# VH-VL binders against q9vpl3: the designs that were tried, part 29

Target 1, 224 residues: q9vpl3
Amino acid sequence: RGKINIQRPKAPHYERARVVAVTQPKYPELPKAKSCFKTRAERTQQQQENPYNEIIAREVRNWLDHSRLVAFFHLSSITADDIFRVRVQLHKQNLHLKSYGSKIIEQAVKNTRYEAIVPLFHSNHCIVFSPDPEKTAALLRIVRRVPQMVLLGGIVEETMLSRNQLVAYAQMPGLHAVQAQLVQTLSQAPGHLIQQLQAHQNSFVQVLDVHAKNQMNEETPKST

## First folded at step 11 (VH-VL)

Design B53
Fold by ESMFold2, last read:
Structure B53 (fold): chain C 224 residues (1-224), chain A 122 residues (1-122), chain B 107 residues (1-107)
Amino acid sequence: as target 1 above (224 residues)
Amino acid sequence: EVQLLESGGVLVQPGGSLRLSCAASGFTFNNYAMTWVRQAPGKGLEWVSSISWSGSNTYFADSVKGRFTISRDNSKNTLYLQMNSLKGEDTAVYYCARDRFDSDYGLYMDVWGQGTLVTVSS
Amino acid sequence: DIQMTQSPSSLSASVGDSITITCRASQSISSYLNWYQQKPGKAPNLLIYGASSLQSGVPSRFSGSGSGTDFTLTIRTLQPEDFATYYCQQGWEYPRTFGPGTVVDFR
């Protein structure tokens, strides 16, 4: 527990230098003796490797190592006060609101089945990480009151889910709660109610089976 | 009550193998990455290995890389350390720890087991 | 690999004293510095994470500060249960390196 600084720290001066270096590359014309001398273009290209990008990519990989739930949102115009309020509310539920550039996400998920998520980060966006997938319902309940955050989909238990699949997942009661209700119902109620409870369980299995089949063609991620 | 209990530490000969177990209770084991830390007699703490919540990503200290493997069984709430090609330098108390990460705080170990002693001697 | 150092390696103090232990990283680790306490024959326990955040159940006489490479642990009004070994540990990267420890013993 303890107090959390929920405001993302601003990048240091070398991040600004990285942006300037990318937008103003030094491209000297190739000299005729380039076999013996390093060109300005080769030096500039080597300088474009920014160690800050790898630090942030490592942060994303740490989030993924510790998060069973990852949710992706499109982010429309929102005031700093409103996004701060949402971040605090999410944090109380162990839900962590972040944003990362597409190049950083690409570095973080390189050689994983998650490479398909990179285009989601070309537009204005945010990500929510949580170690607890049972917080999916709380996440969607909080965000429903925030029309500026539009759900795109997520990852639950290393399985990619579409928007509709994630919403369906959040609407299912917890497995233990469903099991407890089934036991109580079998003790008290006739067979028609049992059939309805079995239909809810079958719907959940079908949702998981569909997304597993649609997204199975990926190599096992390698720790880098 | 959040608890981690290591077991399996015994006397083994150099070149031998040993598997340590760490049983978790009082929390949702599947939600957490896990770490092994060791302490040679009279010495400080040394990080050995870490594993992601799913087990898909593992990390090792150079001193044990290639000889030790880390795994977990989330259905049994248990973390494992398989130690092969044991050397005298591997003699230590081995602790398991629950791992945490937040970009505001970094990586940290908030819950520790009591430790299990591994002795590598002829 | 990030090397961690601690100073002093040991110190003697009396109940009621205020003490400070320092930890230095060989490169910047932001505020990703943790402090652990270990009594003889016992497992370590977390005192402070993220340089300055107290773990649940840790008395307010413990405090941490620092960022970048230099960090401190301060214990105000030492109690008998505070005589132990204290380790810093960086949470910035793998391998996750510990400092060599500081033994706090009574005078």
Scores: ipSAE 0.802, ipTM 0.923, lowest interface PAE 0.8, mean pLDDT 80
Fold by ESMFold2, fold request of step 18:
Structure B53 (fold): chain C 224 residues (1-224), chain A 122 residues (1-122), chain B 107 residues (1-107)
Amino acid sequence: as target 1 above (224 residues)
Amino acid sequence: EVQLLESGGVLVQPGGSLRLSCAASGFTFNNYAMTWVRQAPGKGLEWVSSISWSGSNTYFADSVKGRFTISRDNSKNTLYLQMNSLKGEDTAVYYCARDRFDSDYGLYMDVWGQGTLVTVSS
Amino acid sequence: DIQMTQSPSSLSASVGDSITITCRASQSISSYLNWYQQKPGKAPNLLIYGASSLQSGVPSRFSGSGSGTDFTLTIRTLQPEDFATYYCQQGWEYPRTFGPGTVVDFR
């Protein structure tokens, strides 16, 4: 496949344009002169945005039903060509780059445990969805070359992770059972969390002892 | 190879209960939402129920709502359909399917099982 | 609920023919329309998703088109293995409804 051909996929662009066309009426030309009153076109656009918001909120809910990994980024100023190239590169790894307004995110996550994410979308942002949480390392590797995308955090296996927690999760690609236990531990009561972390530390020590004795054992345990 | 295998379809009396299973292999089951579709003898396909990858969200056709429950065990790579208060119109071959979503293409079912026959007859 | 209709309900054709099956939704579903093939006694299999995207392993003689409410499946050079029942299905919203099917049989 050519990177140039992938940079301009027609099907995704066609479908997004079609959704917008179905839910938004054609607006008349806005007045060129500065105006202190809302025009009929502005009022019509506001009215049509409400039905569009629910359609897009449903899209976000569908993404959440099908994604074990969700990552949130602050998006600095970036050209359409540059973000398209990033989207194509991510898509090759089954990582889906999207952007949604804060009102839509609020509507999509209403009455869910994810309501706390809404403030992240009040500024320019983007979201990456993936069905495969093992792609977290690939995601971070790709976006490291994109300084305009600044990681804020994510959701892995329905558990919210901070930026540092998500980076730590990505650094354990060969320890899938430990990664799953870490995510589960963070979602439990504090006392149970301490017990789970201590069990994992003991497991790490046992693995290291099998290969060779070293000072790594004394530096492995976490505080708390 | 990617496979789905349904089981548990038997003859059941009206008003009875039955639990269907769908065993997944050859792919990471946890990464996918799942769906049940049924087909009455000589009839077309009817969507029955869907479940998110985690099991947290479930969806049902009106014809089965309140009588059927969908669940999954991601540690066993297995999808379940609990069928209660069975009626004659529930007689069908029941298929499980692997579900997909992409905002460019919508919801679709890319892998299907072979089906298991449920017969509701006195 | 979105009602799906298909035309024709059945169709007789010979190997080598080009055939067209249409599907209509009761409301706009964008391009969220899927086509499935089913042979008697067998499970359905996906042919086309998103109106026009061909599933991996499906021969290029199959194609799909359409948007909004009207959709078409075309088989350009019918092969012996293509005699089956074809279903359209909308992926826009729950409940995820199917068309009634089109039986394609040997003439």
Scores: ipSAE 0.811, ipTM 0.927, lowest interface PAE 0.6, mean pLDDT 80
Fold by ESMFold2, fold request of step 14:
Structure B53 (fold): chain C 224 residues (1-224), chain A 122 residues (1-122), chain B 107 residues (1-107)
Amino acid sequence: as target 1 above (224 residues)
Amino acid sequence: EVQLLESGGVLVQPGGSLRLSCAASGFTFNNYAMTWVRQAPGKGLEWVSSISWSGSNTYFADSVKGRFTISRDNSKNTLYLQMNSLKGEDTAVYYCARDRFDSDYGLYMDVWGQGTLVTVSS
Amino acid sequence: DIQMTQSPSSLSASVGDSITITCRASQSISSYLNWYQQKPGKAPNLLIYGASSLQSGVPSRFSGSGSGTDFTLTIRTLQPEDFATYYCQQGWEYPRTFGPGTVVDFR
């Protein structure tokens, strides 16, 4: 009735990630007096620190300048072949699958209204950029077949949407309805046409924003 | 069918102001960032300003920063360049361009307008 | 700021020649190098983006290569319509910068 607890030290599985600076310009050295020796935690942090974090943050900012749709996913374990196949399928729809570290996302969205997204990137993740928010339905269709990619939410037209709000957005008849109303108003004065188009666009964005805010408090919409 | 057409280039006095327009057609204007590039007579190309798809982020060459503003009206498919405190060195043909980004290729301008001439002279 | 240089500044060539234009960046720009063609009195047109990707509608006699700081544009069987000025341009960072141009003139 005694339990034997055998403890054998495991072989070290410590892995150090290191950035190799090949073909890079020579950098100024830091003062030597401060850091002759470093702890293992400090060494690991330095070895995982990409010396070009701002370069990659610039890449993320460029994606944001050119993307009306941004979608965030939790990424479970997936093979390189499977993620490559998903990336190819998405690319055919002008959907660009990328991954960036949380520190880089924080740098990229610094001093923007998107700072609140940073906690989403503390776990394994990926992000999809597209210039065309009408591709949201195609995005969701493709990733439905990829259970390793779990939708967390997104940004559409600079508006933050939860998972359920983004799914609801993908099902809305949005731009098609605005386009149909534009055709119906073609005989009206130019100023009136502009005001109606702006009102429908603003109303759609406001409905999407109100829908997003109202849906933030709901876990599952009631079926009716 | 994809077209960009600049307008508004005229002769103006030094210190004057001018607004250029760029009308887009044949593509979904809202999906693209946009850029202005200028070319002084007999000279090369100079990037002037860029604007994100939404208009929220803007970028300027040092030579025009504080004097020029860039804006867009996505409901009118139109890009604007407001040019204030004009100088002789601002004399150029101004082109608008459709801007693209992909992390595989960087930033590039895949469609250009025909340009509009701005002359700053007494 | 990234300075872009081109070599040669001008060249003379005959129809059917193969020519090469070199572009150099003052720092690494990965493969974010674009080439534009401009004929006299006309707007520029994109030829090559991302160092080596051929824009739609551009003839296959145009090709680009390079990465880092050194890039080339090659025109293989030069045609009468290819006599123009060629600009490289980096798409790495703001400010976006162009090379000074290479004038390709008929001999």
Scores: ipSAE 0.809, ipTM 0.926, lowest interface PAE 0.6, mean pLDDT 80
Fold by OpenDDE, fold request of step 14:
Structure B53 (fold): chain C 224 residues (1-224), chain A 122 residues (1-122), chain B 107 residues (1-107)
Amino acid sequence: as target 1 above (224 residues)
Amino acid sequence: EVQLLESGGVLVQPGGSLRLSCAASGFTFNNYAMTWVRQAPGKGLEWVSSISWSGSNTYFADSVKGRFTISRDNSKNTLYLQMNSLKGEDTAVYYCARDRFDSDYGLYMDVWGQGTLVTVSS
Amino acid sequence: DIQMTQSPSSLSASVGDSITITCRASQSISSYLNWYQQKPGKAPNLLIYGASSLQSGVPSRFSGSGSGTDFTLTIRTLQPEDFATYYCQQGWEYPRTFGPGTVVDFR
């Protein structure tokens, strides 16, 4: 009695195979249930069309319309209490600390000169807005005490600045101070030039006098 | 003292053009967005136009869109409103105002000029 | 566009009275509502911003309340200098829109 190979059953007789093939119920392919899972792309697209996102994007645009200083920070494991403390300190200086989603920022700055900032918002971040760029130094002073806030860069007077450039900007004297220094420098320049010109003239006159004296001494006949 | 002073309001014929100016003093002009608001005789207030602090973004009421242009010269602390193709309906006192914004309070105007009268009449 | 309405259009009151003016928006504007006072022949002055914040220099007898679509301006102990026209304005979006105004006159 040949061992029935359960792993490779012998093909049924031709007639039986035909009957089995004809009697196999053709189950209508169940419509592939559209997996309720919207693809990441579809979710992203739906999120972009969310009226709420537009409202928040409008807020960001309003901030940009009213802020000469915008600073971007990375947030690393900061507590709500710490954020609140920083917010209060910043507010006292008319600095406004805000946090927005990356998609909202992208929507807000789309087709604007600020579109290049979008890559800065891949992680947890916050933004500080101010109408006064002179507050940059105050901002940096406050943030230095908060190690969880890392400066990434900023916008000053519609110009994008790196972290280092923003730090350098904060160290610069105010426009009026620079103007005053320029005026002082310019007022001193003519005096120095005159002195230098006079020095050369005086030196030239001295050389001429010496030459004239030497010539007079040579023309004095040795009255033998 | 914080002050806004409008000028340029005169009598103009329909279809004419006029440029209004608003001189700002007593504050850092560049720190603020600015707005024009008008008021027809015996009527209420109507928003006309707004401009960002830099001048990069401008906003207009539908009634003036395509005819009016808003601009600013931050070096002169001056706001401008260029009005073209003027109509009788444009007759009003025109006010310039300083804009403020906060996400807690929205958009508001905290300082106003005394206004300048523009009359459009044949 | 957001439509703004005010009630009443006019009211008569006496010195010392407390009066209330209402403003309604056609859609929710959160707390982004401002109140302005205008005297005859003068420019408007900001009284209240953000529905309830009192502008610097404005007397404490003025107060604002409300959120969403319904807002109220209250003047306590009306003074002679308070007889004027009052306007509400939404600060939610462009175009900026004003209410039609409320005239407060002497009874």
Scores: ipSAE 0.889, ipTM 0.964, lowest interface PAE 0.4, mean pLDDT 88

Design B53
Fold by OpenDDE, fold request of step 18:
Structure B53 (fold): chain C 224 residues (1-224), chain A 122 residues (1-122), chain B 107 residues (1-107)
Amino acid sequence: as target 1 above (224 residues)
Amino acid sequence: EVQLLESGGVLVQPGGSLRLSCAASGFTFNNYAMTWVRQAPGKGLEWVSSISWSGSNTYFADSVKGRFTISRDNSKNTLYLQMNSLKGEDTAVYYCARDRFDSDYGLYMDVWGQGTLVTVSS
Amino acid sequence: DIQMTQSPSSLSASVGDSITITCRASQSISSYLNWYQQKPGKAPNLLIYGASSLQSGVPSRFSGSGSGTDFTLTIRTLQPEDFATYYCQQGWEYPRTFGPGTVVDFR
């Protein structure tokens, strides 16, 4: 009677192994608790349901509802004191410096025309809000002195502008100034047109006069 | 001088429609969100509707939702309230107000018109 | 919706008196509370915004305080022109809601 090796049971005969393999109770995989496999999306969605985030998102939406100018900045190694200083300067110009998390911004602008700004908020960022787009030049002047604030872009009158476009916008004369210039230009246009039209006529008359004078000189018999 | 002037308030029958206008002057109209507030005779103030500076976002009280529409023409410095399916309960003085927001202060209305009376009566 | 309440609904006072009106919100609204004054037959005027900030042109005898759910409007040395109805309004969220008003009349 061969000593049943309890420590290393002999592999069952292949037929027995097949039967055992087929008869092994397939225990229903315990439903993987939905909780353990929450996709990043589900986690993010659950985080989005944080009442606090909604409150702050509401604030952002309120700013957007009241701001014709929105500028986005990257903050690079700026101290709290420096931020405060800048905030004060901006505030004097009715510019409001705010900082929000990327998730909050995402929640705030979700399903809006501003959804495209979300990628701008991957790092330390701040936003400047203003009801007056005419303050863009003032904004840029102030932040130029703050190397830690890097302009990324902005929204002016619901239009997204790149950094360069925003700078260009700031350099443009105010709408009224542009209008004034346009009016001035238009007012001068008729004068120029008249001058141009008259110039051709005057030239023709001059040429004719010269011809007439030359003909008269040729017809004057040298009275010897 | 900063001024808001409401107009369009008249007597209308139940089920009727009316459009109110608010003309703004003395400030840059398109820099501001705007709000309508109404007051029934002898009653308190009730918020009706608000609109963002651009007009892209609008908000309504439940009592008027689906019946009223708020709009603005920034080129004309004018705020509008289109009121449809009017009810007796809509009888009120309607005020337009300039809306302000700051995260430090919240939403508030700093300039009000004199109001226009809308009467809904059979 | 945030419910706003005021107390008292009415009060009688004399010129020179100091009066206090209270406003309560059904939930916390931080400091986002505004006070308006309305005289009979007139439009409301903003007095206080953000619970305690005095609107430009408003006399200093008006003051606001409070945060969260409880707010107060104080009028020091009541003047004849101060007899009016006062409304609180929450600026926290839509729908915007007003208190029922407090009538300040002459004693």
Scores: ipSAE 0.895, ipTM 0.964, lowest interface PAE 0.4, mean pLDDT 88
Fold by OpenDDE, last read:
Structure B53 (fold): chain C 224 residues (1-224), chain A 122 residues (1-122), chain B 107 residues (1-107)
Amino acid sequence: as target 1 above (224 residues)
Amino acid sequence: EVQLLESGGVLVQPGGSLRLSCAASGFTFNNYAMTWVRQAPGKGLEWVSSISWSGSNTYFADSVKGRFTISRDNSKNTLYLQMNSLKGEDTAVYYCARDRFDSDYGLYMDVWGQGTLVTVSS
Amino acid sequence: DIQMTQSPSSLSASVGDSITITCRASQSISSYLNWYQQKPGKAPNLLIYGASSLQSGVPSRFSGSGSGTDFTLTIRTLQPEDFATYYCQQGWEYPRTFGPGTVVDFR
């Protein structure tokens, strides 16, 4: 009785293989939580001229009308579970993570000041919306723990910011603090200017004094 | 306390112009889109106009389109409604409201002012 | 434009009663429906947003349900302060449209 090679079981007889193949229970694919980011392929297929696109574009426009902070991220090999976790964390901070097709974004921002964002959406991407730009720091803190989400840039107060600019913005003190600092700086500026102007004047006076002293020394007749 | 206070409602003649103001307090005004809703005496609520948080996008009811203009000054926490070519049908209490949006809930107004009465009569 | 209707236009009830108001949209608006309460001479107040979400500070006796085109507002154990006019409003698209209102008065 030949040793049953457990590591490489002999392929069953063709008829048995056929029966096994037909009798294998087709487990219904677990309903992919509708909340999962659609693959690029799935997103592209849905981009057919569908009245649905206008509905989604309207949603994007509504987000833009209500969001002072918009951040754009590239998604790199992120699982649905990881996305869900991040979404929950962001939601706790009133940050809304969304994903839209490139065509939808294009349609949504067409003839608006935001048309420049369209090139950012050629790959797998997601957008975070918030009505509060002060949440930028919280956003970056959360996303820092998610290496699959790469910050591309954003819009703050209708201004397009690069990745670095958005990071810098997040590190800035609150508006009032910045305003106070600005006032302080401006209040010091005249003093510094006056000092600089006075320094030049003082130098000029010193040069004149030296010249005057030299002229006085030349006019003293050598009393023979 | 979150509050909206409308002002500017007066009696005007047909064809006249009027500017309404809505002063916001108790919240960060710039974080929110804003809306005007009116109510004619003894009638229901009618949406008039909405404006995005920045003022870049504005929306109008067909009944007021071309006659009314919505604007905001975020530095003053104030919403405005410029009403031109006023008609008798424009007689109403005008409310300003704070807008909210979520893709799960849609557009809704969670804070309302007390309203200001505009009367258009010869 | 999306047309909103309400039923009934008016109803009389007693304190302690449970009442239901219906709102219908001319087309599907998903769950983007809001309910407002307005007392005479006062501004409207938001009760329910997104068809079923209770606004902060609103008593739990208020509840909303529905999706698509048909929506309901239910007030359990009606209180004296609940006698008012109730409006539904679609939050799906511009123009924003309101129902005609339902007046709830004392029996």
Scores: ipSAE 0.899, ipTM 0.964, lowest interface PAE 0.4, mean pLDDT 88
Fold by ESMFold2, last read:
Structure B53 (fold): chain C 224 residues (1-224), chain A 122 residues (1-122), chain B 107 residues (1-107)
Amino acid sequence: as target 1 above (224 residues)
Amino acid sequence: EVQLLESGGVLVQPGGSLRLSCAASGFTFNNYAMTWVRQAPGKGLEWVSSISWSGSNTYFADSVKGRFTISRDNSKNTLYLQMNSLKGEDTAVYYCARDRFDSDYGLYMDVWGQGTLVTVSS
Amino acid sequence: DIQMTQSPSSLSASVGDSITITCRASQSISSYLNWYQQKPGKAPNLLIYGASSLQSGVPSRFSGSGSGTDFTLTIRTLQPEDFATYYCQQGWEYPRTFGPGTVVDFR
């Protein structure tokens, strides 16, 4: 914005520089120079940063092409050592902690259904990418111990979820557990169905009647 | 075991169409982007097309744009390549590959299928 | 588009030799370079990703290095199974592009 405030560095300069690099490492910052009367070198530097933005936007698009889970967090100030420890813990679970500027996110998601996420990146933030949505529970357990990271919501399988929806998603039985249960049920279904039909043919007719009545009682369509 | 198995390669005439399939097993297919790479007889490798994990984003080499389409069916663990308006230069072994991305390493293909031969000749 | 070149185009070596293959990109690709091995009549296999990271199951005699535009693959003690064609490939941008290959023949 035209309200860019260029301030003198404060006493814990190293920690502030590390936090900015970790949370928005690929967001260019204006040089600390006169607000007017830019030199030729300064103008050349500004032009160079435009190609840098597209390189980083491409990285974000690549993450989105390879990630079924994307989680967004508000990030409070945190030391470089602490965020590194969190990144290592997440990485062990195939969870990838990143940060990008809002203009880069806007450029990355332009003309996609995800354009609505751009406002989340106007403040200090971080993003976690993962190819495996079953890692959502592990993500939430790790982040519970990190008060500097506040969950805002996420994207699971291209569907935007609020914080509460993402928490609910993480608590559902794992896909592998549901798949295993389904396989076990299908392996037994022919024998069990045949035996019940042979023993209780009229009970099957009664179950069909209950199903028909349930369909008539429902006022809204259901997707199954 | 992690496996990719291509099928559908046959002899076709120029201008013809063909659909290749790639069956995946031994891993969660939905977690990965996928890629087609081809190799003309006695020649090197050429990237053909890539598709995101969801199928929403697709990418093509200039040599095949407008003639080939890529798709996937995550419920069947299957990748497809629809090839239309085939030319002699499309004659190659076509490989499917499991695609990866990490900002530390870039894009790479860590699992490859056996390949299927497509021959385009009169 | 990023053009990839390899040198040499072929070489002859004996079991136990150490060899080096070079790959050059027409523009900087950071460290986003991959190496694949293809044995005659077989599909390619990934050896190295991200310039220097060994794929699981690849022997430690293989190593990769480089960044920017210039990259190398080194095989320190050739084994009989290493006689193959080696391809570099950039993972920086679409279109994804391969080098022309380097044939490593047994002498």
Scores: ipSAE 0.833, ipTM 0.937, lowest interface PAE 0.6, mean pLDDT 80
Fold by OpenDDE, fold request of step 18:
Structure B53 (fold): chain C 224 residues (1-224), chain A 122 residues (1-122), chain B 107 residues (1-107)
Amino acid sequence: as target 1 above (224 residues)
Amino acid sequence: EVQLLESGGVLVQPGGSLRLSCAASGFTFNNYAMTWVRQAPGKGLEWVSSISWSGSNTYFADSVKGRFTISRDNSKNTLYLQMNSLKGEDTAVYYCARDRFDSDYGLYMDVWGQGTLVTVSS
Amino acid sequence: DIQMTQSPSSLSASVGDSITITCRASQSISSYLNWYQQKPGKAPNLLIYGASSLQSGVPSRFSGSGSGTDFTLTIRTLQPEDFATYYCQQGWEYPRTFGPGTVVDFR
C-alpha cells in the first residue's frame, strides 16, 4: 500500500482534475464594499457617530458624576485572569475597574475639565472609579501586588494628580483626622500663649521675691 | 442613620420664586450625586433635576429647564433647588434623593427624604 | 425620551397571594430598571435596582426580572404591609423617567 506522499500529491487523473476544476466553488467577488474606500476622516466620523460609542461615553460620564476618585493605570502584559482577580479585589473595596477605548474617553470628556486626560489612553489602559477618595490607600495597596498595573495618575475631587501626588495623598491622614489635629493645635495655641505670657510675669515676680528676701536678710542685725 | 430632610415648601403665587433645601445626614454627602423628584397630588413620580457629586454637571427635565436651578453646598451637606417662574403645574411634593450608579445596574435612587409640599396657586 | 408603561394600573389581591407587575420601556434599557414602593403619604422606597438586585433591607419575597424592554416585579406571599403603589424607573439615560405606577389594594 504505497505511502501517500502528502508533500507531493500525485496529480489527479485528467478526468478528476476536470471535475475538480468545474466543481470549484466560484466565490462571488465580494462586492468591494464602499467601506474600503472610506477616507480616514470618514471612518473617524463614522466611529464618532456610532450610537454604541455614545452609550459607552454616557457610562463614562456617569462614572465621573459619581466618582470623587479616578485613577489611571497602564496595563503591561496582563492576563485576563489577572485582571479578573484584581477586579474582584477592587470591587470588595467599592473600587470599580473599567477599560474604555481612547475614542470613547475622548467623546466622554470632550468640552469638560477632564479633557486633558485623553492623551493617557493611547495604549492599554484601565480606569478605577470610586465615590470615596479615602479608598485611595486601599487602591494602591491592592495594585502594588500587581506589577502589570502601573499607576499613571488620577483625579481626586476634580483635581488632577500625578502618580507621586496620588501616592502622597494616600499617605495623608483622613480629612477628619487632619481637621481634628488642627482643632487640637488651635485649641492648644491659646494655652501656650497664655503660658508664655505668664512665664515672663512669673519670672519677674520670682526675681522680685528674691530681691525682697535679700533685703530682709540684710536688715536683720546679727544680735550678738 | 442615613437621612434626607427637605424643607422650604410653602404656598406661592404663580410667577413667584421659591428655594428648597435638603439636609443630608448619616453619610458622606460629597460621595454622592443627588436628585430632586416631584409628585403632583394624586399623580405619579416625575424626575425634576440631578446634580453630580461636585456640582459641576446638572441635568433638568424639559418641564423645568430654564426656570429651575440645582445646586449643592458640600460643606453644609445640603442640596438646593431654586425654583423661578413657578406655575400651577409645579404644585407637588418635592423629594430629595441620593443617587447611585454602577455600570452593572445603571442609575438608581437608594435613599429618599420625606418630601416637602410646594403649592402654586392664585 | 424613554417612555415607561406599567400593567396593570391597579390590582386587588389578598394576603398570601403572589402578584406580578409588568413594566415596559419604549426602547431597550438593558437591565437598568428600578422598582420603588410608595405607601400613601410616604416617600418612595427602593425595592429593586438593576432589574433584579434586591435593595438591602427589602424582604426576599420581592423579586425582579427582565431585560431589554420588558420587566417584571413579583411579590410572593403578599403581606399586609405590601399594599402600596409600585413604580418602575429607567436608569439608562436622562431624562430619568418613571412608569405611571401600579396600585396594589386589598381584595
Scores: ipSAE 0.896, ipTM 0.963, lowest interface PAE 0.4, mean pLDDT 88

